# Designs tried in a protein design chat: VH-VL binders against o27280. Part 415

Target 1, 266 residues: o27280
Amino acid sequence: MDSMNVPEVLEIKRIVEESESVKTFIFSWDFRREVRPGQFVMVWDFRDEKPMSVSLIDPVRSEIGISIRRVGEFTDRVHGLSEGDLLGIRGPYGRGFELMGRDILLVGGGIGMAPLAALADEATARGMRVDALVAARTADELLFLDRLEAAGVNISTCTDDGSCGFKGFAHERLLTLEENHDMAAVCGPEPMMFQVMRILDERDVPAQLSLERYMKCAVGICGQCCLDDTGFRVCAEGPVFWSQELSRVREFGRYRRDPAGRRVPW
Below, E stands for the ipSAE of ESMFold2; O stands for the ipSAE of OpenDDE; V2 stands for 0.75 times the mean of E and O plus 0.25 times the DockQ between their complexes.

## First folded at step 17 (VH-VL)

Design zc15 (framework fv_libevitug; at its last look DockQ between E and O 0.79; V2 from the best seeds 0.83)
Fold by ESMFold2, look of step 17:
Structure zc15 (fold): chain C 266 residues (1-266), chain A 123 residues (1-123), chain B 110 residues (1-110)
Amino acid sequence: as target 1 above (266 residues)
Amino acid sequence: QVQLQQSGPGLVKPSQTLSLTCAISGDSVSSDSAAWNWIRQSPSRGLEWLGRTYYTSKWFYEYAVSVKSRITINPDTSKNQFSLQLNSVTPEDTAVYYCAREYPRDYYGMDVWGQGTLVTVSS
Amino acid sequence: QSVLTQPPSASGTPGQRVTISCSGSSSNIGSYYVWWYQQLPGTAPKLLIYGNDRRPSGVPDRFSGSKSGTSASLAITGLQAEDEADYYCQSYDNSLSGYVFGGGTKLTVL
């Protein structure tokens, strides 16, 4: 491994509490190195290392941000950190989103809005018109609304319980929206992404979807992030895939894998 | 409008020190968003980055490996300029030398250049 | 000599498209952004492209950049006589801890 695959130890410059369960950790970053929305980094807390999507890319302030949902032991430890504490970061890795056309639709569920928030910033900086459908179970879990509004994004919301915006699932809200976009970018729970992908494919809207799979090396060597039927490695050929690439993948939307690679129902 | 004005001698003898100055107008050498670069150009080597300096909470310096043992870049906040010193020159150091601002630094590239100074190294 | 490899020359006729390549490695173009500079005869270089494919204010949209793997490309469409110049790519190289340039491409407009 060359020196580019060794974690760089960075101070947490700032922590933004996005919700009760989601925090964004902001670091100083050298933007001579390429970072694209949809790429991920491996975050090392000196005990364990997990992939996290980049949610803020700000070359003007020299800041990169990583949004982390409290889900288990690793993320509980990271959420306990304060500004000035250290984390290891290696990357970025993976294929990011590609922008095309003038009009983009973002569809994000829960923490899946993290890479889409970074993409929204780039799309607006390039002069695109951005519509975002932001989904969550409850209003308190809708992420990045103020940030998206400040960037000039047109926001639609939906919540499973109806506490904010449309009551129902993201794909149900999508059916009620006018769709004449040049492309879409989708990230969230895999069952949601599957249903959204189907609708976008029927409407002939080119779509890119960001997948999560178990990762170990992050550079495509260990094979732990492989998709059935294609041999795609999420860490190398993804995590962002075009919908036509995913249509050939039998496992997408139908099951997930545990750390040992066993099939587990969603 | 930012301008970079170069000065310094155009003829230097072998084994001596090449010394050039870049005066800044319309910006500050201590701007925390900028970096200040030296680049040289010759027919045999084309464009060659030599180094940069920039200020955040303190001064940082980066030098090209090819000249690291011989180069010094010095910012001067009182005169609002930055200088290049290259020790122990040989005829291979003959080139047009440019200063350049990088603003904001890193991602955005070198947006303002001086007009260049031909420095000839010979007896 | 140069860390980044460019063809030494290119040519085209007015109105046509010209592409200038820039070849690097995983230690530079593969992981770092690409910049392009135009140098008209007798003048300092001028920034033409940053961030692989972004144009500074005042650069016509007939100039475009792209990147694939460890290689980058500058395309000029609607070629004009005033485009006759030298063109340089630039990146950052991790192993050299510094900026690196291509050897330059002299573009002749026939």
Scores: ipSAE 0.805, ipTM 0.911, lowest interface PAE 0.6, mean pLDDT 90
Fold by OpenDDE, look of step 17:
Structure zc15 (fold): chain C 266 residues (1-266), chain A 123 residues (1-123), chain B 110 residues (1-110)
Amino acid sequence: as target 1 above (266 residues)
Amino acid sequence: QVQLQQSGPGLVKPSQTLSLTCAISGDSVSSDSAAWNWIRQSPSRGLEWLGRTYYTSKWFYEYAVSVKSRITINPDTSKNQFSLQLNSVTPEDTAVYYCAREYPRDYYGMDVWGQGTLVTVSS
Amino acid sequence: QSVLTQPPSASGTPGQRVTISCSGSSSNIGSYYVWWYQQLPGTAPKLLIYGNDRRPSGVPDRFSGSKSGTSASLAITGLQAEDEADYYCQSYDNSLSGYVFGGGTKLTVL
């Protein structure tokens, strides 16, 4: 990819239907270029551009995958695309996850499982033991279960309605799980992550959390993704943060800023 | 076990063409997962990547900018080998030349190397 | 002169930990994977590390790679006499559209 951050026009190699609302778009990738779980790319449909997490990293097949949830006009357009269609991909950007220890816990909610799925693949490939708490509103929204299972991940599920696994929220399920992990990676709704982080901190489990904020430039220039009051830029210093870093972030779990810079509650 | 066996003259006159061949055993030059590289090494220039070729539905060629105008890498599927041609050589092209495989290409590095061939450019 | 910068020499005694640095830029190490090679005298380079910190089969776990920003490092723990060799870092440079190597580090085991 261009060092000047110019989108590379790539052909959609395959599309995987993950759920009713989530598709994974697979692209050929030159793996001389580094890409890490937790990093994101800017996806350009030639009309608009949105940040999306990398959900698949396959050096053997020379492929990456981007999982996109259908939530608005942009994603509606992208979901209308077919194999062979083109998208602009710029990146990867941001700080990805770091792996440490032998036993890791993944806690993901909804589309937040996207970067965690990629992390799971890397962790298992490295011979780590991976436990994953996969949360969603309902059973049909649980993502990547078969993929995770195939990778050898120990999966616990959690659904708001109890349609699969533990009935309740991720942090509630977490309270019932063992406390023997060397590190944790968390991604999902920020209120979920906030509660999960609290529990992990109490357990002295080092945790990394991936934040989602409005991002425009992805290169730390525009400041649209700055976090109060640290000045952390989600696109540059993140999106993956250590819990210690987020403890300094006043807005974490409390509010976000919209494209106009206004505070919006979660 | 994959092995690369190099062959070619060790002496080339200035302005002539340097030609080397790398014979592959244990793998195919047309493997979809492999890339075939030429690298040279000299005291003055250290290790220098010259270029590579690989097959994925079609043949691709990548050459170093420093030699792009003079270099040709050719695969030979019939003999399961690939060659290096470097035109208009000068004494600066004196080096030990290596062929090397990437497998899989791009990410896994050059995992198999030829034995190396010293090529001296001298009148 | 090399695109990637390595110290020309390093040394250690048996059993020690030695690190070899490799410095680049945003156009190479900053954006691309780093490979490491070991070259014994009179032999071809041997792949030591791929993907910044991964070891091929047959490479002892005494060898480890790391990368941060535009710099990479090779660490050798439990240094042994047989580790005496030249070590080269490698990356890809998009401005040059090709693989690039460091100048090499001669490691002496005292």
Scores: ipSAE 0.879, ipTM 0.934, lowest interface PAE 0.6, mean pLDDT 95
ESMFold2 (binder alone), look of step 17: mean pLDDT 94; pTM 0.954

Design zc16 (framework fv_libevitug; at its last look DockQ between E and O 0.84; V2 from the best seeds 0.83)
Fold by ESMFold2, look of step 17:
Structure zc16 (fold): chain C 266 residues (1-266), chain A 123 residues (1-123), chain B 110 residues (1-110)
Amino acid sequence: as target 1 above (266 residues)
Amino acid sequence: QVQLQQSGPGLVKPSQTLSLTCAISGDSVSSDTAAWNWIRQSPSRGLEWLGRTYYTSKWYYEYAVSVKSRITINPDTSKNQFSLQLNSVTPEDTAVYYCAREYPRDYYGMDVWGQGTLVTVSS
Amino acid sequence: QSVLTQPPSASGTPGQRVTISCSGSSSNIGSYYVWWYQQLPGTAPKLLIYGNDRRPSGVPDRFSGSKSGTSASLAITGLQAEDEADYYCQSYDNSLSGYVFGGGTKLTVL
């Protein structure tokens, strides 16, 4: 029995320029294997391996998409690739989002919209009403707006600089919206998710939040993705957690850990 | 409306080749989104997948390990059909044989089935 | 015998809820989608559920699927006489490199 998968080397089928700093890499994929919104894959560029959320799940065209923001050495190298080039993919891994009810709220900050775009496609395909609050620092960093609109999603935007939509933070915009949703899904900068979670908990809206942590094995063995005080492994018990699960996690929204395990402020 | 019509003999002697054909109407065997399956059903083993074929940029074939050495599935674009050949049959191959469309393939399951053909393998 | 394990029979009365289980392993249900098929007497199987819990057009919403770990379940609410049939689960098994089925469950509506 193999407790870890080896990377499968796949050809980049298409690259979509989502913004100046974000590209979506699309691969052919066998959809007999389960892929759920909120799951992640380990992307291997033959030197390093990093977790990336699945942003496109298209069983009709047999395509999976992975959205990657250029933020450092690994992502710079991947952004330098072209269609026809190769990447290694392991997965998918982790627990995805669970849909419930008729009305869902998505709250995404920056690249955090990537897994929520996949969830929006699934929710609309199930006949749910989908509202999305899409947040970024500036208008040029708002992701997936055209795709969400084409899927029938009702979009609200906010930007830190006010260049599009509400001027301010996502949680501030959320306070100005009337909320009668059956559930919410949240992904973005952890401080944003913490504030959004507090509002949703006060409104008694069931919420699921997707966390990011450093990962090495991706299958729950090495412990690098563990959350303080609970022992939850983001790669195995997450990356998607219910808000009540996260309420027991002291570190959530307060600090992070570097690869050596040291506490570092956000 | 897509329909699958099976044809072929219902009695085969041991060591012979079982041959069945599935005619497709309302779709193309070379559809780039479908796969074409053979499944059999017996009281002792229930439903058992045998294999599939599908076309994208070329033809692909997948066969169940249990029959891989004996099975061939052939698409026929000109007649819009696909066939099953199972060599060296034994009485354990006695079953009702079904063809089925899987559309779109992989995720969506087998949405259209043929009527079934009982094939008895006996001396 | 079957790679996926189902109870051989189930029963209920009209209007009731019944569930049919399907047990597998990490090489199939744990990593791959689950499909369900209904087979009425004397007919070919009919696709009932795909993608663990999705219904094709024409399948009533009283049929629902779910999956937890390496097990799946088909639920039927508001049982009707015409629901009397055999029910099969299906998945893909990586170790066998192929689709696999459960042994089937004969549902009787009393």
Scores: ipSAE 0.770, ipTM 0.898, lowest interface PAE 0.7, mean pLDDT 90
Fold by OpenDDE, look of step 17:
Structure zc16 (fold): chain C 266 residues (1-266), chain A 123 residues (1-123), chain B 110 residues (1-110)
Amino acid sequence: as target 1 above (266 residues)
Amino acid sequence: QVQLQQSGPGLVKPSQTLSLTCAISGDSVSSDTAAWNWIRQSPSRGLEWLGRTYYTSKWYYEYAVSVKSRITINPDTSKNQFSLQLNSVTPEDTAVYYCAREYPRDYYGMDVWGQGTLVTVSS
Amino acid sequence: QSVLTQPPSASGTPGQRVTISCSGSSSNIGSYYVWWYQQLPGTAPKLLIYGNDRRPSGVPDRFSGSKSGTSASLAITGLQAEDEADYYCQSYDNSLSGYVFGGGTKLTVL
């Protein structure tokens, strides 16, 4: 177990420009080791460490991908890296998505599409029918559309400004869709996920949601990612939760905790 | 269709070297998507992975800790085969030895096996 | 003695569902994929399951694999006489830096 907690220094094999603000860093992976969509890794740039979702899982090419959105100092540094540069990768950690049924609905917002893209690949490889609702603020922020299309995913888009697809929010678009699915996987801004979960619950569609919280240790020790009032640790019991689990989580969709442990509203 | 054909002596004296060869047909020993393994099976030790070799820009070798000091796996691209050498054998090395292919490597398991070779270590 | 623990024997009647367990640890099944092999008498093992729950081409859908925590399971539904064989689980162990096998389960079809 200790070995899993030691960052492995890996060479960036390729970098994919997903959007202006998102890059996917691809690494060689020993696929004897299990990695699941929805799991995350701790990315170490030898100065700081941040949790990032696995967005690509390719056993054929023996590669994994990590999609990173440029949002701060750490990600700025990482985005400055080139192919051949090194990063420390620790993990994978957390509970990933489970696949069930034949028809799956993916609802993703922004960078939340990262783990869902990986899930889409697995689902399609398993012969499932995959519908994806891809949401973003603007058209240029929609992620993985070509990749999803190539995988055979049925895509619906949603943008806040109406620059692509449905004008509005993901939950609003979802309300216009009448199709039922065997399960749903959701990842994006928590307010979005909260609304989407509500709709899916009303429709009796089993749903899994991937949460993003401040994580420090990634191994369930520090407690920084604990959720009120259940005590769920996002890094250990999550980041993927069933809707029934999140229904018990008071803070879900309402607030999160900053690095100091203070409650901050969404 | 990929096939593995094993050859080598079935009797080896203690302290000598066990040598087996696995000839590949339908695939290349230098395939960058395959790995070539040796496994043995005995009533006392069950199935035991011994090691593997594979090519990815260069040759890689992985050996089981239990035999690491005594084992050598050698690919032969000219003959499209790979061999097993196990030095300083004892009666505990008596087993049915198998060569096996992983394809693709790592994730997909050992999908093709040789016919097996019983090797008896006896004086 | 085997790193992975299997029941030494299992049995079932034709048409029955049988499960074979494979118990490991965090250093193997807990972190690495599980493979399953079928070995008929006098033959080499045959790959049944890869990636915990995936079937190679040619393997009937009666065979299924699952994994939870540090344990894996092979399920055989609609048991047939030809299913009588030894079954082995396999994983990778990071502490041993190598593939590891279970002790095998002899499945008898009654």
Scores: ipSAE 0.895, ipTM 0.946, lowest interface PAE 0.5, mean pLDDT 95
ESMFold2 (binder alone), look of step 17: mean pLDDT 93; pTM 0.951

Design zc17 (framework fv_libevitug; at its last look DockQ between E and O 0.75; V2 from the best seeds 0.78)
Fold by OpenDDE, look of step 17:
Structure zc17 (fold): chain C 266 residues (1-266), chain A 123 residues (1-123), chain B 110 residues (1-110)
Amino acid sequence: as target 1 above (266 residues)
Amino acid sequence: QVQLQQSGPGLVKPSQTLSLTCAISGDSVSSDSAAWNWIRQSPSRGLEWLGRTYYRSKWYYEYAVSVKSRITINPDTSKNQFSLQLNSVTPEDTAVYYCAREYPKDYYGMDVWGQGTLVTVSS
Amino acid sequence: QSVLTQPPSASGTPGQRVTISCSGSSSNIGSYYVWWYQQLPGTAPKLLIYGNDRRPSGVPDRFSGSKSGTSASLAITGLQAEDEADYYCQSYDNSLSGYVFGGGTKLTVL
């Protein structure tokens, strides 16, 4: 068995409260081992296991961070943990983001900003100009603003209720922004990503999008995260996909499959 | 500027112990960031990592499987140096030995090297 | 005998682009970062690339690293006479629980 497929029991080094519903759990990491923005880990609380995106990569401090939104029983349990508590971490898995060009646009919605925050750090460290469109339902759900600002990211915000920034959805705000990016990275609700991708395609901006699907094994074996009709496995060929790849994915922006394999509309 | 200065004998008899020292300047052997390595190089075996030591609230040691039974790396905080001992040497241990620092900002790449010490194992 | 496989030699003319490959496996390059070192004759290796594709301070941008799957590559553009050296790739191998090096590539500038 590959050592990477065995959960490592790690101590929570720090917890950062990002919002009322989102916490970032920080762990020590051996940076001989590769970890890329856009990759995910399987988090094991010794009862259940869920995929979570890496949201912080800090080789100087030898730390990684995993941002988790409280959305169910598993995440409720995890959110109840304290610094010093233990979690099982398996991975990282999946295909992460690729950086290209000089100017990058990040478009994130809600917890989708987690992998993008990590990408932002890498991009800025590489001397890229980073614009980030951060979207949320309300102002209090906007994530990583201070962190992004500190990294030198140019931030544009939008909220559904207009409590911060542009009132409206991310794709609507995007239509009002200039078209001067070499690439884009997108992560958030799939309906948002679908609309954003459409706009970026029209603008001939290469785009990478990170998908979320029900994931069981994380190693491309069980097939639970397969996408119609390509057969792409989100855990293996993704979760980061190029827009050209997703254009072949019939279900993208339309539906996903639940644990029973049933189609669930967005 | 961080520098590593190696010292030790260049000739060792078979079955004896090879002993080298690497003195650190500009950094601390007990740094909570750095790791301190020994590497050797020979025409027959190329570059070969031997082991490393580092301090993270306590001392850690990692040794290459090929020399694990014979190798000891010892930090000396009082002198700000670390040493290599390789027991029961054979002619196959003839090589240029290097000490090197790993540093986190370089993703633990070996960013500083000693000048190297040729150690010849010969009767 | 090296865990990582490099071509034993490479050559190019001044101004040319040269690439040096480094092939490994899932237990090393496939899962761990790759480092590259330049070793001039009679000197210790010098860190050239870290984290697959990052350059330390002082390393010219003519040097670039890349990684895909279980293979890595060092590219040198605008080859100069001073680039004549041995180049080594490095990674970590989980099966060996230790750092591993390539066999080295002797780069000759013609």
Scores: ipSAE 0.913, ipTM 0.947, lowest interface PAE 0.5, mean pLDDT 95
Fold by ESMFold2, look of step 17:
Structure zc17 (fold): chain C 266 residues (1-266), chain A 123 residues (1-123), chain B 110 residues (1-110)
Amino acid sequence: as target 1 above (266 residues)
Amino acid sequence: QVQLQQSGPGLVKPSQTLSLTCAISGDSVSSDSAAWNWIRQSPSRGLEWLGRTYYRSKWYYEYAVSVKSRITINPDTSKNQFSLQLNSVTPEDTAVYYCAREYPKDYYGMDVWGQGTLVTVSS
Amino acid sequence: QSVLTQPPSASGTPGQRVTISCSGSSSNIGSYYVWWYQQLPGTAPKLLIYGNDRRPSGVPDRFSGSKSGTSASLAITGLQAEDEADYYCQSYDNSLSGYVFGGGTKLTVL
């Protein structure tokens, strides 16, 4: 592998507590190296390595940010780190979002808002009008609202428990929103993305959706991130796919695979 | 409005040191956002990046491998300028030399260029 | 011998679309952004495209950039006489630890 495929050890410059379960880790970054919203990096804590989407891309300050939800042993260890501590970063990898038109809809669920926050920054910097539907189970899990507001994004919220905004699922809220977008970008729980994709397809809105699958090599050679029926590799041909690409994939929205390759229902 | 004004001799004998200066107006050589580059251009080799310097709590230097052993780029904060020294020149070093600001560095490219200085290496 | 390969010339008639290619490798264009510069006769280069496809203020929207794999392309639509110039692509090359330029393309408007 060349130098982009080995971890670079970077110092944590800042840590932002986004919620009680989500932290954003900020690093200095050399912006001669291309990084796009929707791409991911492999984060190495010197024991294990996990893919994480880039949530902040700031060429002016020469910074990137990686938002990590505490959900298991790896993320527990990373959440215990402080400014000045070290992490390995390799990448970026994968296909990012492509922007088109003047009006974009973002639909994010939970930590899925991380890559969409980066995309919102790029879209507004390009002069696009951005609407965001931000979904979570509870109000305190809604992410990046202040940042999106500061960027001039028009925000709609929904929560499963109704503690903030619309009570219900993201696709139910979507049915009540205006249908005047040139494209959409979607990231979140796969069942949510499937339902949102159906609505957007019926409305003839081009949509790009970011998938999560188990990854090992991150460069498309090990086959661990492949989708059934198509052979698409999430780490190489994705993680961002157009809705028309995903309409050919029967596993989407129905099941996932564990590290051993076994089917696990959503 | 940022401007870069170059100065220095246009004729240098082989084996001597080529020395050029780039004066900066409208910005600071110690800007936290900028990098200061030297590029040369010849008919046979086109545009060739030589190196850059920039300030981030201290001075950093990056030099092209083709000239790495012969090149020095010196910032001067008191005069608000940066210089190029290229040692042991040969006729192959004959070119138009440009200084350029890169701002913000790494991503936005070289947005301001000096007027260029033709340097001929000849006996 | 430029690290990035461009055709030495290109031509088109007013109103036409012209593309200028820039071929590199995984050590440069494949992993690093592409910049484009326009150079009119007797002047210094001028930044035309950054970030693969972004235009600085003052650059007409007739100019667009794109990148696929290890190749980049500059497209000029609605070709005008004033577009007659030399065009250079730029990237960073990790194996050389420095910025690299294409050999340049002389665009002639017929």
Scores: ipSAE 0.658, ipTM 0.852, lowest interface PAE 1.6, mean pLDDT 89
ESMFold2 (binder alone), look of step 17: mean pLDDT 93; pTM 0.946

